# VH-VL binders against f1rd40r3617to3795, part 29

Target 1, 179 residues: f1rd40r3617to3795
Amino acid sequence: FNISVQSGYEAISQELCVVTCLKDLTSVVDIKTSSRPAMIGSLTDGSTETFWESGDEDKNKTKSITISCVKGINASYVSVHVDNSRDIGNKVTSMIFLCGKAVEDLCRIKQIDLDSRHMGWVTSELPGGDHHVIKIELKGPENTLRVRQVKVLGWKEGESIKIAGQISASVAQQKNCEA
Below, E stands for the ipSAE of ESMFold2; O stands for the ipSAE of OpenDDE; V2 stands for 0.75 times the mean of E and O plus 0.25 times the DockQ between their complexes.

## First folded at step 13 (VH-VL; framework fv_dusigitumab)

Design t5 (at its last look DockQ between E and O 0.83; V2 from the best seeds 0.72)
Fold by OpenDDE, look of step 13:
Structure t5 (fold): chain C 179 residues (1-179), chain A 119 residues (1-119), chain B 111 residues (1-111)
Amino acid sequence: as target 1 above (179 residues)
Amino acid sequence: QVQLVQSGAEVKKPGASVKVSCKASGYTFTDYDINWVRQATGQGLEWMGWMNPNSGDTYYAQKFQGRVTMTRNTSISTAYMELSSLRSEDTAVYYCAREGWDYMYFDYWGQGTTVTVSS
Amino acid sequence: QSVLTQPPSVSAAPGQKVTISCSGSSSNIGDKYVYWYQQLPGTAPKLLIYDNYKRPSGIPDRFSGSKSGTSATLGITGLQTGDEADYYCGTWDSSLSAGVVFGGGTKLTVL
C-alpha cells in the first residue's frame, strides 16, 4: 500500500480481480491537531521534510490529530508518517486510531507501537459505513512529538472508482506509482 | 444530555479550605478532562487547572500551585476541587467545565459554586 | 491585566452587526486555537465558538469567529435582545506559566 501518490487501489473482488481506484481525500477533509494548529499545513503539504510538532498545550496530554469528513466523503484508509530517526526528542512510540460518526462515539480500530527508530507510514483501514470522524492519538517518551504527514484515501460519492478491465495487483501498483 | 452539577454555596473564613464537587452525567466521565475556572464578582474568567478523570493526572495554573488540589471519584463520576489557605481574594464563583474531546475548549459547564471568604 | 485584550463593551441596535475583538500575542493566539464563550447574566459561560471559527451544535450561524495573526474576532449578525451578554475569548498561552487564558470580557448591550 503506497500512499505517497495521489491515488490508491484496493481489490473489491478477488474473483473478478476488480480494482477500485481510491483518491487522496486529504485536501477535502478537515484536520485538527491537539496543539499548534498553525503547523497543520505541514501535515498535508506532501513533504516528509516538514512536520507538525506538538506544543505546550498538550505537553502533559495525549496528542491527537482529528480528521473530520464531510458528507459524501468516504474515507477508506488513513495513514500517518513519522520519522523517529530524525525527530530525536520528538519521537512517536504509540498510535491509536479511532473512528466513528461523532467524537463522543469513537471506536478504537487499531493500535500500534512504534520502534524508536521507526521511519515511514502507519496505515489503518477504516471500517465501512457512515463514519465521519477519525482520530489518531499519539504518544511518545518526550513532552512533544512530531508527525510528518497525514493522508486520507477513499472515494467521493457519485464518482466512479472502478478501473476498467481486470488488472493484476502488480499492474495496479504500477499505475499507483505513475499517478 | 451532558450535565455538570456542582455543590452548593460555601462560606469560609480566611485560612480555611473549601472543597467543591462537580458531578458529571450524560457521558463517560473518564473520557474527558475536567477543568476548573473561577470568576470573581463582576470580573472575568480565570483558569485554575485541569484534571484527567481516568489517570488522575492534573495540571494547575501557576497561581494556584500549592493551594489547589483536583481529584475525582470515578465510581460516582464526580470531580473535586479543593482550595486551601483561603483569602478574601478567593471569593468567586467556581465553575467546573468539561474539556472538549480535542482539548482546550470547554463545551459544558457546571452551574457554578459561590465561595465567599470573609472574616 | 488579562493576557488577551477585549473591548470592555460594545453596543448596537437589534438587527445590526457587531464585532468583538480579541488581541493577543505570538505566545497565545498566534499559533493556537481561539475559543469564544457567551455568558448570559447570572449564568455560567457557554461555548460559542471553538477552533477559531467552528460553531457547536445549537449555535446559530449569526455567530462567527475568525482569526488573523495574533488577533481574533467574534462576529454577531442580526443582533437580538437575547444576545445581550458578556463574551470572552480564550486560548492557551505558552509562557513560563503556561495555561488557559481568557480575555477580559466584552459586555454586549443591545440598544
Scores: ipSAE 0.692, ipTM 0.847, lowest interface PAE 0.9, mean pLDDT 91
Fold by ESMFold2, look of step 13:
Structure t5 (fold): chain C 179 residues (1-179), chain A 119 residues (1-119), chain B 111 residues (1-111)
Amino acid sequence: as target 1 above (179 residues)
Amino acid sequence: QVQLVQSGAEVKKPGASVKVSCKASGYTFTDYDINWVRQATGQGLEWMGWMNPNSGDTYYAQKFQGRVTMTRNTSISTAYMELSSLRSEDTAVYYCAREGWDYMYFDYWGQGTTVTVSS
Amino acid sequence: QSVLTQPPSVSAAPGQKVTISCSGSSSNIGDKYVYWYQQLPGTAPKLLIYDNYKRPSGIPDRFSGSKSGTSATLGITGLQTGDEADYYCGTWDSSLSAGVVFGGGTKLTVL
């Protein structure tokens, strides 16, 4: 009988195994924008119908969203939702994803160019290791731009489950993970 | 250790110009914008503008448009602010300040340069 | 007269607490991050609070910042004689000539 499961399993026969499932960590990270922080709630409200729009304090500068993780938070993916088809005067045509232990030591991990009509999520896988800071640099053809949602997926230290035993292929195929 | 070290005090006559230097150390100079702020004796802080050391781009407060020029020499990690057509009301301490990594705040300030304009 | 309004002065005894207000508008504090700077006599300003409430390394937690609507507040508890200084709020203002604005400053006297 099927029920909702917040965690999945990865079995290695009859040996001890560690099970890790991706969780939405967006509500437990600190988010800073390069401008107009009054609109940050639109990035994290779970809706792609609301938006953060950059302000005039960064109109002549690179726009950015910076995510800071506390100890024990292991971000695996970061996703950004933009809608250039609706946000005609506020398009995002370039994203650079950076991460590191501190803002002074960020490394570029991905650069994406977006079509002028792009609508949807842009996702970056984050490298392994203990990263405390993720920065998304954003560019567009106008002085302002819009981002409609941000998501951070990963796992919290201590949410791993040690399981001794064997898991059949049918059980592994039925497992669910929050994503 | 981040430091901003400014040039020494200046005494000028009305109508002259002054150029204040700000030498940065302890960080990558081209990664952070430099702002200039002045403070007249017994008064508050007044923002003058910012300069991007990587590109040389500038943004000046409207009050100083046409009188201020902000530049840099990246090979010696030094920012400059030049104020022309000096008046007695330009008598102030002039500070350079580093804008933070994510913009919006000034995390390190120079020691200040006193500029006195008198007849 | 300043775009951001602060009381000209505040005072309290050592060990006491004070608050310093900074009143602005929807074009600045209501929409933007607020910063606080401490200026000790004869010295350059020093960053005290950024992003409304965050403390740089080396700033003790007896200094706090908050923001509500178009106003921001700096709180200082456990006053020390070394806290005697001028305190400035600052932010970006999106008025006609957009730029950084500061409050007029508040002189804190520790009696």
Scores: ipSAE 0.672, ipTM 0.845, lowest interface PAE 1.8, mean pLDDT 86
ESMFold2 (binder alone), look of step 13: mean pLDDT 93; pTM 0.946

Design t6 (at its last look DockQ between E and O 0.71; V2 from the best seeds 0.75)
Fold by OpenDDE, look of step 13:
Structure t6 (fold): chain C 179 residues (1-179), chain A 119 residues (1-119), chain B 111 residues (1-111)
Amino acid sequence: as target 1 above (179 residues)
Amino acid sequence: QVQLVQSGAEVKKPGASVKVSCKASGYTFTDYDINWVRQATGQGLEWMGWMNPYSGDTWYAQKFQGRVTMTRNTSISTAYMELSSLRSEDTAVYYCAREGWDYQYFDYWGQGTTVTVSS
Amino acid sequence: QSVLTQPPSVSAAPGQKVTISCSGSSSNIGDKYVYWYQQLPGTAPKLLIYDNNKRPSGIPDRFSGSKSGTSATLGITGLQTGDEADYYCGTWDSSLSAGVVFGGGTKLTVL
């Protein structure tokens, strides 16, 4: 699954060729980090050239990025961009995605291990329903790690997100890139 | 309801050690770090360190390194703070506190344990 | 002597607004979350504000937090007699001795 800059498409029905246009909700969610909150802007600035680097606050602890959705926001996907090839000494080797209605009721929905050279997006689909909190737990071999971007795709209640017509995956991808 | 219940007041001689307990309830004990903070009479708060109940990992304030030991018994959801080589300056109320889900803040506190060090 | 600097005391009449400042540096407040605690006389501290400006459940909206640069501020509107307490700011300090640090505390007196 590739994440576009501002939007994405999800096929709802192959028979009807109905596609759901997902929006970038990153700007309307609350983001918290386990350390160095002053660098949160780097996670959402649209550039993989900047990064969030964990600090002393979470040294010897699991690092985390927490996304809180407000009412009316339905997150469908969360993506995290890392570049272990560039971030020598700050690599991410494990990501755990958790979601739930509250921080005390989070459930693990995905776990992935990354190799020492991983560069790119790691995406987790979020379960349907009324979930408001997404937490990404991050681990690496060093005391600090770097994350380049975080993106949340979904839809806002009250907005039409269905696109009629048959579009191929390639066309959908192209539209995502152009959006 | 989250609760942290600490052991009772202690009176110790200089040079002795004190071990304060903190029993947690109302949540999964191993999911949250336990911190210890002390407060001398009429003074401010002083952070001592944190302990991860799951791994047993600890991080102590430099002031207390070599003198403080934070441990836990997961079977009874209890954290311990032991301070050795006690001095009169160690006279204070000692608090255990649960660290928030994403660290640094303390969302629940024990009732405090008064430790008096006197000759 | 505290890493974070607070006024030792503030006072106001019931119904009024008070602010408590917390001054730090780039190694603490500058790039980290600020937290506030209320300590009623003879009791343990209670979390009042977290992540600069968020209120835990049960904390009324009369309490607010803000942060700018290397300073943080606690605001209390509609002051009540029950608000008379000591208030502490706290954060993480990145130094040779990295750890949680607190302000010296501010005694709030309701006149």
Scores: ipSAE 0.814, ipTM 0.894, lowest interface PAE 0.6, mean pLDDT 92
Fold by ESMFold2, look of step 13:
Structure t6 (fold): chain C 179 residues (1-179), chain A 119 residues (1-119), chain B 111 residues (1-111)
Amino acid sequence: as target 1 above (179 residues)
Amino acid sequence: QVQLVQSGAEVKKPGASVKVSCKASGYTFTDYDINWVRQATGQGLEWMGWMNPYSGDTWYAQKFQGRVTMTRNTSISTAYMELSSLRSEDTAVYYCAREGWDYQYFDYWGQGTTVTVSS
Amino acid sequence: QSVLTQPPSVSAAPGQKVTISCSGSSSNIGDKYVYWYQQLPGTAPKLLIYDNNKRPSGIPDRFSGSKSGTSATLGITGLQTGDEADYYCGTWDSSLSAGVVFGGGTKLTVL
């Protein structure tokens, strides 16, 4: 979606200096939350004005967002937006990013601590390959916490073929115009 | 290969306590919460609470608050549920169940322990 | 009377399909994941469906789950005599006494 793509692109450009090779895959991955799945739409709607808020079903448990990619989906980055300045009773002060081929075989790839006024995206680069399970473990000082957006950037098998075909058609049209 | 093996049937008098054990095997015991669920004869399932084997943290269903204690011994991969001040209404089969990786559903169950409370 | 409402019984012939409903509220099914359990006579419950519609390994695809609004449905196709059991829906309820709740159970008879 336009806003989500530009925001994800902008975030990646500012952190990696790689501006054109990644696609927003957020709409084609499976997202599970540790609680209140009815609010998952707020994580993926392209707006930082909406939020997912954890529920009482994971009170006193580690809160998490789990992203599952099927074969052919190659996730390269995952980004999480939190706003501790607005979400004063629902802050996120720690994120741990884990990745693996299956939920039972996840390895930590990044841990970050956030201050009580943090506002913005937190991004983790993912190991190469496809068929990832990505888990973000979240902690805060209260029994509930809020996350405003999630993004997954990468590439999808089959879409690179469409791009290659499009490039071939453009070259053929250019060749005809030079005659 | 995941297994939960519970202790044997118990017969108790009203006012007594019962402690049911649940030995886990085939997985890392401390990675998954253990829940306890009971079922009276001819009745449905009733959740009693959960226990985190890593931390020892618990959450008890309100109906059992003050009467139930859930514990574990991680060195032998065993969870325990103790119910005190038994009444005849506590006569039931008591199950332990492993909570799934991402909470609240129960992917493996013990065989059940019949507790009979009679005078 | 259960927080989650299921029909007390359903029946169907071998090879047919059956659905089992589970009706809840906005404090549970409307807000939370739903899961389903099978309890064969004299045995412990077994997980059939989690996260509304996902099957654990070893559960055949003739078992399916769905959720709409505050209601959930378990579907069983290609009914077999071995499917004769009690079936329970379950979820988390966030009302006054927050915790896991189950439906009252549905006895499936294969005749």
Scores: ipSAE 0.714, ipTM 0.857, lowest interface PAE 1.6, mean pLDDT 86
ESMFold2 (binder alone), look of step 13: mean pLDDT 92; pTM 0.942

## First folded at step 14 (VH-VL; framework fv_dusigitumab)

Design v1 (at its last look DockQ between E and O 0.66; V2 from the best seeds 0.73)
Fold by ESMFold2, look of step 14:
Structure v1 (fold): chain C 179 residues (1-179), chain A 119 residues (1-119), chain B 111 residues (1-111)
Amino acid sequence: as target 1 above (179 residues)
Amino acid sequence: QVQLVQSGAEVKKPGASVKVSCKASGYTFTDYDINWVRQATGQGLEWMGWMNPYSGDTYYAQKFQGRVTMTRNTSISTAYMELSSLRSEDTAVYYCAREGLDYQYFDYWGQGTTVTVSS
Amino acid sequence: QSVLTQPPSVSAAPGQKVTISCSGSSSNIGDKYVYWYQQLPGTAPKLLIYDNNKRPSGIPDRFSGSKSGTSATLGITGLQTGDEADYYCGTWDSSLSAGVVFGGGTKLTVL
């Protein structure tokens, strides 16, 4: 969540406080998979009943989902839904989240291991700013694996709300941006 | 400045072997797979296989299985393709190509090595 | 014989538009990313389009790619004489002999 605040010399002076609303940006980012891009729609359709399943063109190596945000798109969180209880034979047991400004210069920001019964969302907070490339590296015990959903949360540049007067941190967190 | 520089043209007899080199520069050699593609004169492109320079792992197109060997020397950033039991049908230009970081496309190509197999 | 089918040639006048088709199957184009390469006379192939519709740096936006079903297309607008070349589509095929496959190539002539 990103907030821009300015304060003045006089403590009781009116300050312009800009509130950045957290929105689902999944439909406006570019999503690449290491294999089977025909199934990307299953990652973004809002359903955990559909899935993306990796294919053999990723050379039986680490599988990945790469999300690219153009200038003006400020991704704050990325979430991945996995269901190892249903996806027997296609389990995900390791996730690594990487982020950077270009696919060539990514830094690891989170790594977790998932047990064989995991069902649910795994979320990573992203560094502030725009124009991120986010890569999710996925591993499992089989040659193929499944991911059920991806979500990207953040805000678009220029969609913040300008609010006259002084605002407490709790009030600023409640304000919504209108797209 | 990514560059792939291949060895020079070769003339071979049927039954011989040829080994083509591909020297990489301008990037971290071990981070990108090398693919080999050939093209007979006036013909289309034919994929031969890929090699991972980090592990040395390979995957060969079924047509070339048993005749092709892809290797590398990481200390000099050089990939090699050796094709044995040459036939006149193997007369072609042989290219090395770097595969992109997220797999599946060839972003930089060598200049090609002409191999002529004739009796 | 090519797994992916392209027209052998296309032509148009300078400044005009052409589309080059690439027809495959559910084991390749229908399921996988498609790439396009330009081969100018006497040179190695050069990447034009990757991941169905993305352009590498330095490729002008008059080149475009798209995919529908088991077919892909390369679009070229504002034709220039320097565009005269052979164009190849490529992708991965997951059938019995899995691997990279290319179309037979399309020769573009600018008249």
Scores: ipSAE 0.725, ipTM 0.859, lowest interface PAE 1.4, mean pLDDT 87
Fold by OpenDDE, look of step 14:
Structure v1 (fold): chain C 179 residues (1-179), chain A 119 residues (1-119), chain B 111 residues (1-111)
Amino acid sequence: as target 1 above (179 residues)
Amino acid sequence: QVQLVQSGAEVKKPGASVKVSCKASGYTFTDYDINWVRQATGQGLEWMGWMNPYSGDTYYAQKFQGRVTMTRNTSISTAYMELSSLRSEDTAVYYCAREGLDYQYFDYWGQGTTVTVSS
Amino acid sequence: QSVLTQPPSVSAAPGQKVTISCSGSSSNIGDKYVYWYQQLPGTAPKLLIYDNNKRPSGIPDRFSGSKSGTSATLGITGLQTGDEADYYCGTWDSSLSAGVVFGGGTKLTVL
């Protein structure tokens, strides 16, 4: 799963685009869940066959996954994989993405509703900057819900992520959508 | 700064009811659940339940089901815990505590309210 | 009597290291976050450790938490006289009567 983002070379001919290649930073972020933290490993094991299932700790409460970035890590996107088609009785119907410098001071950046058969990745772009705290608030029709994977894409300070490509903006965007 | 200020000490007879208040300040009252924990003299902590100030939803420990009622007045950022059918075993210091984000831990506590049940 | 088991008391001299254990089961510590509270004499409990090993702002790094299996441990290094207090572990228990549970508490005496 790679996301290619075109960086602000709007003035360059569509034939010569600089593509920014983002890295998977999931392994270098800290992840917390509102319940059953023992299952957090399932969120980052690279398999959509495993899952985190909320427990009774947050029964009748909003469920959440909190991602904390360390210094030098710049998160650009967060992606959450949900499979409502398989997770009968554990569906996710709402996701709210929040971001900020601290857990106590988060701002809502995206809200999305999911249908009862949604299967796939839900992605939110993150504002620029480092030391991000990303919180995903999750709701469903039942007391428990399941999330299959979480992925954080971005870049590390000091690393070059610019790739000179002879691809058009449209092709770059298409590749991003296929990722 | 976050503060939870509780009502004063209570002395009650067996069979009576007691209602303890907890006024919150320094944060948005409706954004955090309020929990109640009691501690008998020389004993450990005992969780009683939580109340969501926004919705008014509650969840009580089984031991207190039918005897405890947790409510709130959002206009004055105050939570209440009422315990009925008091027994001598209910003699304790009662604490309100703010539940942290992502739940289960209590990051701020009231100063405690001593409730004495005696004949 | 408590769902979580702590030693009733521990003691050490100033500057020494102490550990306080908290034993539970698979229905609580096994798959839940563990929290620790410090209660100075005559005061309300204070959050000391959250999420197994995280310190709230203002808590010195002399305090540490760890979790393994169905047990948790609070570590205190460089023991000070001001550390004399009762310490409680806490977590969520997923039994038939699900809820927050505490250990019996450990009295720490600084010799």
Scores: ipSAE 0.787, ipTM 0.879, lowest interface PAE 0.7, mean pLDDT 92
ESMFold2 (binder alone), look of step 14: mean pLDDT 93; pTM 0.947

Design v2 (at its last look DockQ between E and O 0.67; V2 from the best seeds 0.70)
Fold by OpenDDE, look of step 14:
Structure v2 (fold): chain C 179 residues (1-179), chain A 119 residues (1-119), chain B 111 residues (1-111)
Amino acid sequence: as target 1 above (179 residues)
Amino acid sequence: QVQLVQSGAEVKKPGASVKVSCKASGYTFTDYDINWVRQATGQGLEWMGWMNPYSGDTYYAQKFQGRVTMTRNTSISTAYMELSSLRSEDTAVYYCAREGWDYHWFDYWGQGTTVTVSS
Amino acid sequence: QSVLTQPPSVSAAPGQKVTISCSGSSSNIGDKYVYWYQQLPGTAPKLLIYDNNKRPSGIPDRFSGSKSGTSATLGITGLQTGDEADYYCGTWDSSLSAGVVFGGGTKLTVL
């Protein structure tokens, strides 16, 4: 699937146009869920046909997905895919994004409300710095909810993510995918 | 430093009620659920339920439904567990425990309150 | 009677390795996180392992946790006399009476 993260690209001068292309880091981060961890694989399998469904472990509680980054991993964006149109009885109506160095020191960075028919990606930009933990708090009208995918975009220390040339964001993204 | 300090030992007769307190300090009281776990002498741990200090929401183990009431006073960061219709088998050490950042592990425990039910 | 099954006791000499098993079912350990607690004599339980294999701050790396299928295991290497305690596994059980459940506990004796 394609996630449009146009904001992740910066064009400098025409003569020295440098585009920063972020990498998919989803496979190198640790993911935890507030319930039914056996379904975590569905969040990262690249398919919106599968999903994580919260269990009774977090019934009557806030549901959450926690992403932990190891040293050397710098997350810039986190995206969550939800399909309320398909997930009747399991809708997500609120997302709160938090980040910080540790789970006990998280700061809220974004809050979004979703309508009952929302289908698609919800993305939050992450502040720069030494943020190792990202938590998404999820709420819905029912006891359970479903999330289809989670994606983390960023860069690894020591790796170049700069693409030289006069290219559009779309072309830069394509080059990154082909690399 | 996170601390949970419980009330002192109780001796009750069968049919009576007991209310144990748990005062929290060293953290924001309303940010973490409080769980109650009991342990009879020489026996294992038995979970009783959780209480959310912010909302006051509770969830009790089925075994204690109708007999247990978990409450809190947020102004003094104190959780309460009341058990009614006491029986001899309710004799145990009762612990309050803070649920961690996520569910359902307990990272800090009170020192325990011994409740003895005897005729 | 405990939902999770642990051996009643294990023993080993100082410096040795011990393992404590915790057996459950698909309604609990099968698809949920497992936690371990250490309870020294006359004290409250202490969190030892969370999320199957993670150690809280202050817990030495001699302690390890693992999970496979419907079973979990606590490992203790370099056994010390101070490790003599009761150990409990715990998790959430999604049965008709859903809630936190514990193993029966394992008494570890250091010989």
Scores: ipSAE 0.780, ipTM 0.880, lowest interface PAE 0.7, mean pLDDT 92
Fold by ESMFold2, look of step 14:
Structure v2 (fold): chain C 179 residues (1-179), chain A 119 residues (1-119), chain B 111 residues (1-111)
Amino acid sequence: as target 1 above (179 residues)
Amino acid sequence: QVQLVQSGAEVKKPGASVKVSCKASGYTFTDYDINWVRQATGQGLEWMGWMNPYSGDTYYAQKFQGRVTMTRNTSISTAYMELSSLRSEDTAVYYCAREGWDYHWFDYWGQGTTVTVSS
Amino acid sequence: QSVLTQPPSVSAAPGQKVTISCSGSSSNIGDKYVYWYQQLPGTAPKLLIYDNNKRPSGIPDRFSGSKSGTSATLGITGLQTGDEADYYCGTWDSSLSAGVVFGGGTKLTVL
């Protein structure tokens, strides 16, 4: 019989605000280095006191870190921590960020030159979507270089929905709903 | 489809040189390093070195330093390996192999070129 | 003498499982990625496993790789007569003669 249009109209007419919060997704992505993979743990251990140092297997080659995201992982930013002030024999003076759906289909999205005293994070925004491959090409004046941390920030499909539900409840209370 | 097609078999005398070619197709030749690996009859694999076809940079296994030269012609997507001062111990099948996009592993191999060093 | 040590041969019946070991050192397997290659009689080697445990497209999942410490292992389940081949592990070695090294090879016979 007849549905209450005023109650349904007020619920439907209220704006639903959804806020997507970025999370640290580093532990759920696959990380490959161009050399010395035994040191990959130093990139993801949450410490800028440890480091990955490139090895002799990529001597005279472009050094790289490759990050592979499975379906459902939406990486928004990738950040790389470099400390040329401490790593004086292993400096990083150039980074190129590439992204694509597959390793053979990467496009350059950002190139950054770093001075010899750089200390801190270098961040690239990533194109939207999931299931990306991110490659960071690294260069320096020596045959080896060091990176101290890598972080991937984004959202995992499903986890941002909890935040949207909480915002909806707050908006309903703000409009003098009974709860 | 990625392919590496090598030149034909060679018979050489001790002290001569041999140059083996490796024609690449089905991918951008300059994007991937080319490695050379040899295998004597009934023996295992022996790595000889790599060459970057974009820059021409090379890295040779210490055993072959001074005897091996790896080059390329990017206009025809072809890599070359030349081994000089041949000995009977150099009798082997010589393979070219493409290093994977992230380096360090050989995802595609040529069919092999037999080089025989004898009187 | 090979820097990486593999058993010279293994054998098993169709449908069985085999494991092929590859023993190295801290200057190679302990520090670097490991790869596995299959060489069928009269053919060029073919990549089976890269980056310790990853399979390229077209390699069935009955082939697997693992690595622990300074040793790597190739596993083959559901053996088929077409698996009869030589199997090689490979990696980079950073000792004095730095470069790619291969194990001596393991001949798999399917009885």
Scores: ipSAE 0.650, ipTM 0.831, lowest interface PAE 1.9, mean pLDDT 86
ESMFold2 (binder alone), look of step 14: mean pLDDT 92; pTM 0.940

